# VHH binders against Putative potassium channel regulatory protein sup-10 (sup-10): the designs that were tried, part 21

Target 1, 283 residues: Putative potassium channel regulatory protein sup-10 (sup-10), of Caenorhabditis elegans (q17374)
Amino acid sequence: WNSKRSFFIPDFLGSGDGTPKSKTESVIEERMEYGRMILLVCNKTCAKHRSDIPLWLKEFNQKKGYQEPETITYYYHTYRQAVSFIDTNETDVFPNLIYFIGVKRVVFNGDVNIREDVNDWIASLDQLILLEPRVYEDLNVILSDTSNCSSKYLLLADRPKCPQPSWSIVARIAQDHGIQPVKIGHPLDGLTHVLLYKRMPYLSEASCHLSVLLYENSYSDFGDDINPLVVSDWITTLLPLEEGSCPALFETYWHPIVDELTELQQIFYSAELEISERNKRPA
Below, E stands for the ipSAE of ESMFold2; O stands for the ipSAE of OpenDDE; V2 stands for 0.75 times the mean of E and O plus 0.25 times the DockQ between their complexes.

## First folded at step 12 (VHH; framework vhh_sonelokimab_d1)

Design U4 (from R2 with G56S Y115S; at its last look DockQ between E and O 0.71; V2 from the best seeds 0.00; counts 0 for: pae E 3.5 > 2)
Fold by ESMFold2, look of step 12:
Structure U4 (fold): chain B 283 residues (1-283), chain A 126 residues (1-126)
Amino acid sequence: as target 1 above (283 residues)
Amino acid sequence: DVQLVESGGGLVQPGGSLRLSCAASGFTFSDYTVGWFRQAPGKEREFIGAISEDSSYIYYAISEKGRFTISRDNSKNTLYLQMNSLRPEDTAVYYCAAGSTPYLGWRYDSAEYDSWGQGTLVTVSS
């Protein structure tokens, strides 16, 4: 059990206060724990849309080459009574579409009958801008760029022993909060590895995942569990509401990034790591 | 016959802007991830950024941090690089490249790209 895990429910779902949860609320909750979805909302039989929308979405996912959980999934809801995930001031024309990712919902404001309107809307929500560092200097620049209040980064790594299938969903959630996602591949070159663990010593090399929020010359490790709802909760908890000049960070959750390594330290730690990895093999 | 042709290079002053184009032909452009690299005299080829088939994923080298913008227009089979706030160290031959497989691989790796242009020279000098 990772101490950084938390339980919470987005405010567009039921409160968990004993009120019976609708079937649709259960589906939304289940899918937001790892992926994303589009909900078709109708106030009457909408047979054409119930046939067309899932087909268009299937073709969208296929063209992108998406696999679960990156695929945009589909569900259908008949609107008969007030529910928490539909605001009639925003969704006043039926049938309509609602996109869900993490704690975010987006209502379609185009013509649901026109395939290109729906596809263009989905495409506008789907764009992900990534930094893809390769060498030590790339990561060193990222760490140095956090020395003021302007830039926020989320480091996400693909570790062969610990696949992170929701990483792209988490990256999209970070992007929605103004956080630049950074895709880090493994294995890293030796200097890059030194940078990660010696400059951020509270990261554990035993940890299965690398998911680290960087801001204001400090970092916070998300730990092993990075499902989309957990990430949304931690971003809300970790980032200050006030956006003045260098707002104070919650000291409980943030650790300072260690100062830039000297040339001798870089050489020493790179060699030390290489020797340590060799000595872990059976004799 | 697969071809990539860069254009738009030239001489600009420091602080200036320039837009490069890469015209593609002989293949289905919308099936390819495409990207920009550059090579300054005496230096190794350097990744600038890449954009997926439908622009869903855009990748940048951190060193270009906000100065360069990659876009594509699949209806015109063209990749673009908008360069702002140019510096003398941006002087290089700029290459476009195309890779045929959409996947999670590292876009900064030149081995991921099947086809390359001949390059267009950008010179940033007073």
Scores: ipSAE 0.300, ipTM 0.716, lowest interface PAE 3.5, mean pLDDT 81
Fold by OpenDDE, look of step 12:
Structure U4 (fold): chain B 283 residues (1-283), chain A 126 residues (1-126)
Amino acid sequence: as target 1 above (283 residues)
Amino acid sequence: DVQLVESGGGLVQPGGSLRLSCAASGFTFSDYTVGWFRQAPGKEREFIGAISEDSSYIYYAISEKGRFTISRDNSKNTLYLQMNSLRPEDTAVYYCAAGSTPYLGWRYDSAEYDSWGQGTLVTVSS
């Protein structure tokens, strides 16, 4: 089911009610598809902020060494009329900053005149907390922990030969939704490799990268062509909004995680893997 | 000389909290990934977590399940480990480590760290 689902539009962009979209709304929609952005919103000219904010953001990106799609992009909006992405109940102070990632919108509550405050805010939004399974046992614990409906994981793999440029954005989206991102390194040791693909048999071993959602002792493979909005859509579609709920899963999207491997199975499959690898080596 | 000095260890009751600190000197602290390990008697050293140079990434072992929080203050050359809901099994010597871990390297691998502290003992007991 790796085909792109219909384009998901966040609720705050109001695309379905026939209301004409502002240019800014269109820009937000476009950029959220593949990345993230900070929007400066002013109700007057804000000449200083229009100069300072993009500079600070540029410096931030440079310091972080970000490239697309990780780069936090910048846009400016003059607030003259009601728009879907500005909630006047949430913010009535201008100028202000809004951070967009996936379907999430975060309004800055600090002082836009203070570089440090803005940087700290961006840094807080940018921070990523990852689990990094060491070997077989760590990954096994993660897979087994999914028997608890409160435990949600997103497995992500990246390597130089098979880059997944959007993994960090996807990870942040997952994190924002209370899903623990798990970074899988390559190459995996033999036993860990066996664990990954034997407990999740429908994963392709030929795939260079992984984007796999774990929930309710099941897994869903996002495939190779993912973007932030697609991931957001899948998360909102596949997972319950309420924490701790264990709804029935749609078989179309979810596969059961196979039970833990016995010692005998571990030995057997490891040996099988070794043989297969040897056979692939040119004589 | 590169130095890492852990502090904050001691005796704590089960369910208690403890905050460890690691003071770094002798090198540019902000250029290094730093992390926490622990070793219980008769057991292997195990990874707790690591934090990247600018705190962009924090890595945790799965076993901690949110009980431990790693942070750093580069202006103070200090690494922190906040431990909550401590258990007797958390009894160990806790080590601070510093290294230059590749982007796709293994932060859990002790071999990725070049400098180590002397350790601080944490005892969780009734």
Scores: ipSAE 0.643, ipTM 0.840, lowest interface PAE 0.5, mean pLDDT 89
ESMFold2 (binder alone), look of step 12: mean pLDDT 79; pTM 0.812

Design U5 (from U1 with D108S S109P; at its last look DockQ between E and O 0.69; V2 from the best seeds 0.00; counts 0 for: pae E 5.9 > 2)
Fold by ESMFold2, look of step 12:
Structure U5 (fold): chain B 283 residues (1-283), chain A 125 residues (1-125)
Amino acid sequence: as target 1 above (283 residues)
Amino acid sequence: DVQLVESGGGLVQPGGSLRLSCAASGFTFSDYTVGWFRQAPGKEREFIGAISEDSGYIYYAISEKGRFTISRDNSKNTLYLQMNSLRPEDTAVYYCAAGSPYLGWRYSPAEYDSWGQGTLVTVSS
């Protein structure tokens, strides 16, 4: 991963006048490239909260069995002056908590002193609902289901040899934007492979990751350079602000999904793939 | 002894709702992915959905998304399935199942090594 950092900095960080980032801004930037974070913000001493909050987060992560980058990490900030990552219209009392994932921030709206309030808030932010297609027709329906401009999907698959440890963070970001994440297992069976690459011919068959946004009978391939911060930026850039408008999509980033395959095409392309895969076998 | 016991099945009218429970014993429930399957007469066992050992991940079959909600309560060793907007096509025996936390194919019955006996759900006028 070798993209310049300034391209990935969310709009809510930094002043835009070239001043160096504070320590807290640097930590937020670093953590959002691969994971997520809760920031405890205090305007004076918060000795009790500085002891309690990281412990509660550690126990939450342990209960979930999370490892980096899926863990919710912790950082502390003393609020003394206006900063880009705190909006005083959202945060009117201290101490408080702010959750960061991708380019999104969520301010806690409960009682920071009550563990149950904090834990329930974290649990609600953490839930991930995935669709897992079982057969060809499940996925075929998904590929055909975006014509009304209200349905949005993010297809995700990893090869076992090429893990993407941030895949679940990427899925959560999509879910937060009203995009349904769809988890596709590898290795692909032959018919599923045919479906994906014949209906979406601009996808690279050699990629280790499948990360494809579907909208308006079109798809945009995020490729192998998936970074949670980059995904957030792409989603915000590619999708319209208002649902249901069916705006013209930028052809630079979007390709049409090809019509559903006929039964004869399915048979023909499956046979073609089978021959191609036999030619790759070492035996 | 590992045991999974479903309950809450019965007769409901189309459009109705039903909540199934699966009580678990004989293993550390919180260490396992648990899921729901169903089997209609004359058909193969079909995946409904699964929930990870600590509910961080919830997986659904495409057709059930939006109508069914899976949840678990690890303190009570219980898995739940809330079914809404029931249709006659939902008539089946419903099974709960448990497998290791890192299942390869969550929709595959072969990935689950512990099963309940099933509870019958009938949706008819």
Scores: ipSAE 0.094, ipTM 0.619, lowest interface PAE 5.9, mean pLDDT 81
Fold by OpenDDE, look of step 12:
Structure U5 (fold): chain B 283 residues (1-283), chain A 125 residues (1-125)
Amino acid sequence: as target 1 above (283 residues)
Amino acid sequence: DVQLVESGGGLVQPGGSLRLSCAASGFTFSDYTVGWFRQAPGKEREFIGAISEDSGYIYYAISEKGRFTISRDNSKNTLYLQMNSLRPEDTAVYYCAAGSPYLGWRYSPAEYDSWGQGTLVTVSS
């Protein structure tokens, strides 16, 4: 996979037809590449909200202990002319808030004057639901469940020596697309390790970050360079828009998940792994 | 004294729904990750799910298959487990557990410091 923006044009941003972008559009585009943001939109000065909203957001981030790229950033826009990221059919009340993550735009529907409402809204957007496989059996079930086209998973794992903080953003993007994020802890036990790489033989063991999309008994490895916006684009490109559809997959991007390992295979590969690890240990 | 008290268990027919509650006392509930486990007779205690102190993260076992929902109300010091589409194999004693906000493996019973007495859920026709 290429992490280049070559595939990305967010629908809510300019059509790429060469028309000049607003400053805000440029900021949105820039920040969405690696993070997420809340935009305050006013048709007037909104002095109070310009003070309160960033403060509330700061407090939220602090409470969560967020650091970049997970931090929800803030920006302000004075709405004076039509812009691509504001749909007047959806938003006719100002001031208002818009949340941006990946290619998703969410307009606030609460009271911007009430801190609790804003916080609850942010919290709802921030919530991440993860599956956490325990051992071999759990992961095996996940891999096998992909035979059902309604089942979509994103496996996420960091290696201890090279953490990838952006995984949480990617996970949220996946969640927003109806893909179930699966957090895999490290280190993996021997048998789970064997399962992961024997059923998905083209996965790179050298990767610092595991980001693998599972669908239709196949997998696609996003690699180490995970740009959240690019990942969003990949998801929208690789997966069908309609739920439950089972279109043919492009072989260039997808590899078949290998069948379940027999008990004998489990024993054999586990032993092989053990020997390999022993040989790597200095005497 | 730290106390976790489960309630809401009982007999339910297959396909039915049940909502369990866990009332916490004796500690700052909002500072803890809390979770649900279950144990059937003759089986090991198994992880259902856990929710972080501020509900920012919810962890589920794959076995729940989207049928179970975990939530919490910190203002009420209560953890909830909504169970839908119940099956006979869901018959078990359900336990509430509390642990540090920084649990390494949320599915591991060993990570939790406090446990409730459990509530029995029986799914039978």
Scores: ipSAE 0.659, ipTM 0.839, lowest interface PAE 0.5, mean pLDDT 89
ESMFold2 (binder alone), look of step 12: mean pLDDT 80; pTM 0.821

Design U6 (at its last look DockQ between E and O 0.71; V2 from the best seeds 0.00; counts 0 for: pae E 4.8 > 2)
Fold by OpenDDE, look of step 12:
Structure U6 (fold): chain B 283 residues (1-283), chain A 125 residues (1-125)
Amino acid sequence: as target 1 above (283 residues)
Amino acid sequence: DVQLVESGGGLVQPGGSLRLSCAASGFTFSDYTVGWFRQAPGKEREFIGAISEDSGYIYYAISEKGRFTISRDNSKNTLYLQMNSLRPEDTAVYYCAAGSPTYGWRYDSAEYDYWGQGTLVTVSS
């Protein structure tokens, strides 16, 4: 599923209709597939800004301890011709900065000459709000909250032996779309584990990663290969644009979240899990 | 001496808003994750939320339902909690805490090293 959507092109980039793309457009497309970037846009040579901005960004990344793909990358563009990623109605001052993540473009409205302004802007874009459920009750509340169409969640989990480097980018993309990122740490306690897979029975326990969109008491599994651009496409495709709307969901992509587990079920499934784990231990 | 001092608590009507502040001193505020907890009478202390050292990450308990917002100003050594749409069940002593909680443990009060004395918030008609 993920691989089939890998050729998604953001709306603000030219369509593959044969129109020649600028080099910058190609770079944006390439980098947005797995990461994020800040583009310096100048109408002149902008020697000073071409020196200062990448330096400030480098310092920002270093301070944050970012590594690829989380690192905010840098590129510059001399604006001489109309390009798809620059809206002259939005951007009339040069030099300026544009932030790209997923299918989102954010234009800087501050003073590009002031380091603090640029840093504050980047920091604001970089900020991530997370839920970290660790116990049964917390996760149960999240799953049950999806009965409200205004509640959207993206569950993200990785394993220490199988990290998902792009999870933070995906989380930010979700956040930008009004979806609450939920980071689940492994290992889960037994009961929480039972809850996760019994209420969402079509999730694979064998998967390295967990990327699950929750909406309308349903869930959609993105699989192990998380591509930020693809995730953007999925979000745009699967979720309504209007907040609070509850359209019918496509059964191909969505599975119903199973009802809350009874106490008896909790006991039963927990015991079953324990037995299973015991049997997996080498003699 | 390390000190966290909460302020801004008081009596508020249901549906009202309140902003709490926590002033830190005696340690490098910007080196710590700081957070808010609350404890109602006869109940256990519960996690509200935490914010990382440079505000890059904010963690919330699910129970806030988007009503609470945590922020910090490192230049002022101050942590904030904006509370909106307050309910009687929000009545509690609110505590500011500072520490270095490990990944996935921001909710655990044991992961925080320094605590304030708390400020009482009463939501009542």
Scores: ipSAE 0.727, ipTM 0.874, lowest interface PAE 0.5, mean pLDDT 90
Fold by ESMFold2, look of step 12:
Structure U6 (fold): chain B 283 residues (1-283), chain A 125 residues (1-125)
Amino acid sequence: as target 1 above (283 residues)
Amino acid sequence: DVQLVESGGGLVQPGGSLRLSCAASGFTFSDYTVGWFRQAPGKEREFIGAISEDSGYIYYAISEKGRFTISRDNSKNTLYLQMNSLRPEDTAVYYCAAGSPTYGWRYDSAEYDYWGQGTLVTVSS
């Protein structure tokens, strides 16, 4: 927990010169560990905006039915001196709004006084496109499609006992990196369970979560203890930024996806699983 | 009465494009998740994709990733399906549906309360 927090810092939060972090930098780092936020930045008193923006955001979250950590949170910063999270070349106008998620920030380039413009901007940032496979073949296609170096997937599934409320934030971060999030429903049917663990044998069946990055006929298991910053760090570390090159992957973090199961293997392993589950039931 | 009415179907050549529309009336459109399904002759109804009440979440079946785009315009009470790179296998009756999934999945047709009558899309060859 604490070692992951102390180690991972997005580029725009580090001062790099040893100066203490400002209060705002600490808030941004804390909120990006589990969620997302909008920062209102003013160079003088913004009494109207400081009242209006958090209200508009609260209403946005309520209309969507969002609960923590999926809600877009709010913070205020008075700009008096250079800080790491504001690049004056990107924004020269105050008051301004900045959206933070993972290691990404997006500056609002519009009129902060116009509610409709702010709301439209927020809505554009909020879209999440998910694949929701239903049957074994859907997942089989996804696993096989990773031989294309342009196809990157993040499989996400929670077990009912261990929900991961950050799943949607993690999915949004993946989407921002050109990775297609895939939401796998629970409970898993027997064949889907067999597919996942026979084609990806380094996954632990005991894990509370399924958080698996797929690329180039290979997979990397993010494990159980993930959060938005950890996921951002893994994505930036594991994937080439230049698409279309198909570079060799480092074996410490990547494992090959086993070849497609034959029909006989599917039948055999499904029967094996059913027998195993039957032996756990009384009488 | 609640109504969902699909339009925009027709005959198209392989590789072509179509845009389907679904006009909704008789209910508060913005309160519903809406989606597209299709059914080819002799096959089961197949999920294409769905879009949440206020377009925060867009869900697609894996088979159609990248070729089809779902959108909605709540001011016009209309759901859209843009289909590109059409293939003969896309020949089917296309249905729109509206529901309020809570614990179910968007691909599960049982989660949808209202259905349109369908519009036929035929891709020749």
Scores: ipSAE 0.163, ipTM 0.641, lowest interface PAE 4.8, mean pLDDT 81
ESMFold2 (binder alone), look of step 12: mean pLDDT 82; pTM 0.832

## First folded at step 13 (VHH; framework vhh_sonelokimab_d1)

Design V1 (from U1 with I62F; at its last look DockQ between E and O 0.64; V2 from the best seeds 0.00; counts 0 for: pae E 6.5 > 2)
Fold by ESMFold2, look of step 13:
Structure V1 (fold): chain B 283 residues (1-283), chain A 125 residues (1-125)
Amino acid sequence: as target 1 above (283 residues)
Amino acid sequence: DVQLVESGGGLVQPGGSLRLSCAASGFTFSDYTVGWFRQAPGKEREFIGAISEDSGYIYYAFSEKGRFTISRDNSKNTLYLQMNSLRPEDTAVYYCAAGSPYLGWRYDSAEYDSWGQGTLVTVSS
């Protein structure tokens, strides 16, 4: 059970020697389990920036309509001594800003006094390219597109009856790893349902949740209880380090995607599903 | 008055490229998600893709992967669609649309408040 709760801790958090965490390290760790944040780092009081930055960030989140955990949260840190989350080779100008998401850390390289510089930086960090399959062929192409081992996809659902509150954060983490996030709507129509579960038979049809990594004509189900740090750990564990080839995958974690269904199979399984749904309804 | 006006349509040979523009007026363009749809004869409007109010989210239909690029220039109140490697099945009337930044599903044409009149793209030998 305790091994199931092990997950990746970013290099910039804590130490392995048992040294007590600073308050800021604890905040970063807590926020990265569900969301993302911007840290204002000052070597002085920074009263103006401590007022301006959270306001600009609030306005950004409001314009986007973000709700927790997708909002970019704010914290400040007064730099007085060496800490694990600041690399002085990267962060030698104060005040400054650091963005945290999953295992990723990005230091601002513009002028923190200029609102447009900060806003442009935030906007560049916030870009998320999603696929939203609408019809059968869109999803069918995605399932087939990994055979040459150059494409990686993460299928995700965020639906009212079975919410995945960190879905957008998970999608952003996937994108950072070169994985194309795909937002799936539920309930699926009959043919789309058949294709998903007949091409990926190890997925449970009863499950509300959909968090499935596709690579090399194979899939791996992330399971029911994901968070951004767990997702980061699974991505780094499951994917090979080398790119541009078809390296062997560990069959413990990966299942083959079944070949595209023929027209006869589509007809047969669609009829089977309709009969099954009819038998579940009381007369 | 809210207006969306598409331009840049026309005839092009297979394998060619076109850049469509959508000029917006009568509303605060930068506050809206905007997108491209197309409608071939006898078919429903088909989602191509959408781009959020400040380009934070860009959405594409998978079938258009790599061939089409959506962008916007908020200083000119203009949405763009760059189409490359055009094929005869891309022949359609192309529409731009604007909707709330809080759209549920970007492919659902009913969620868009405002529409252009369309520009015809014909891809033929």
Scores: ipSAE 0.015, ipTM 0.558, lowest interface PAE 6.5, mean pLDDT 80
Fold by OpenDDE, look of step 13:
Structure V1 (fold): chain B 283 residues (1-283), chain A 125 residues (1-125)
Amino acid sequence: as target 1 above (283 residues)
Amino acid sequence: DVQLVESGGGLVQPGGSLRLSCAASGFTFSDYTVGWFRQAPGKEREFIGAISEDSGYIYYAFSEKGRFTISRDNSKNTLYLQMNSLRPEDTAVYYCAAGSPYLGWRYDSAEYDSWGQGTLVTVSS
């Protein structure tokens, strides 16, 4: 689907002019913080669409087995006055649908009366392409590939003992920014664990969360408790606007990825890890 | 009986493209996660990628920089692998696999219950 994509900067991100927010704007801001939504926009009552669209969306969510925050939520707006999230140059046909995720909005370009069109559109927006490295070699290749400025990765993990409920939203945001989301398995095998933390030495092994942006042979840790809007802001701030650009990185936010581990280092650090783990086991 | 049949393999020159297909029968294709593996002579089987039942998730083992694309058509019970910019090191037997919609790690071949016989792809000048 060639849907029109644009960025909507919520007022709380500094785009506000001090004008009172509409109720819908407030709802969008609230839901964009951790989730995603489809907004039905009408300039009339749109009784049929107000019935059909939420039903179709409900069915979609159910089929996908989505729960919060993955659930695509629904809201309705009667277009009577100019609002920040509607560009009349872009959207002049009503009723219509707008998808919101992070700071991104996507305007539907199909027929809102056709269930299949709407479903296909939602499906296209929902699609997520993930790298799922098998173990050491795959992850090693990813880390090494960052030497190419055209390669951008976001390492994410959703671990049972350390859940990241918004990881999929963040992944989609990354994807939309041309960043390849990488799902890190759990538990990591010993060698893969060694790789992750030895090549990125400033990552805390004590932290169960993983949210790491890889770019220009460097990495930036987003920290714990990933907020999609915060991540979106970081991405926008940290990465260049032009693709293929290799600007100097701010040392405050970026750390260099350490070179590939030698075989000897692999053996040594793996052994060290095993000893450490053994010592942590109660006698 | 569950059957997966790969096709589209053959000889291709370096830099060339090839599209593999996997025709599924004997089960409800749309209810399964399906994926591609390959095995070169003397090497272990390697995960290429997998796609969820409704195509909502596509998984790849490593970055191919867009060289390989996995897709499916549930209406045709077919899985596809588009391969571009092929290299000699891509020479292998390519296998189609099917597993439960709720697989663990998709790169784990043990998660898949059904396999095709494979199709040979040879990349050579």
Scores: ipSAE 0.425, ipTM 0.734, lowest interface PAE 0.7, mean pLDDT 87
ESMFold2 (binder alone), look of step 13: mean pLDDT 81; pTM 0.832

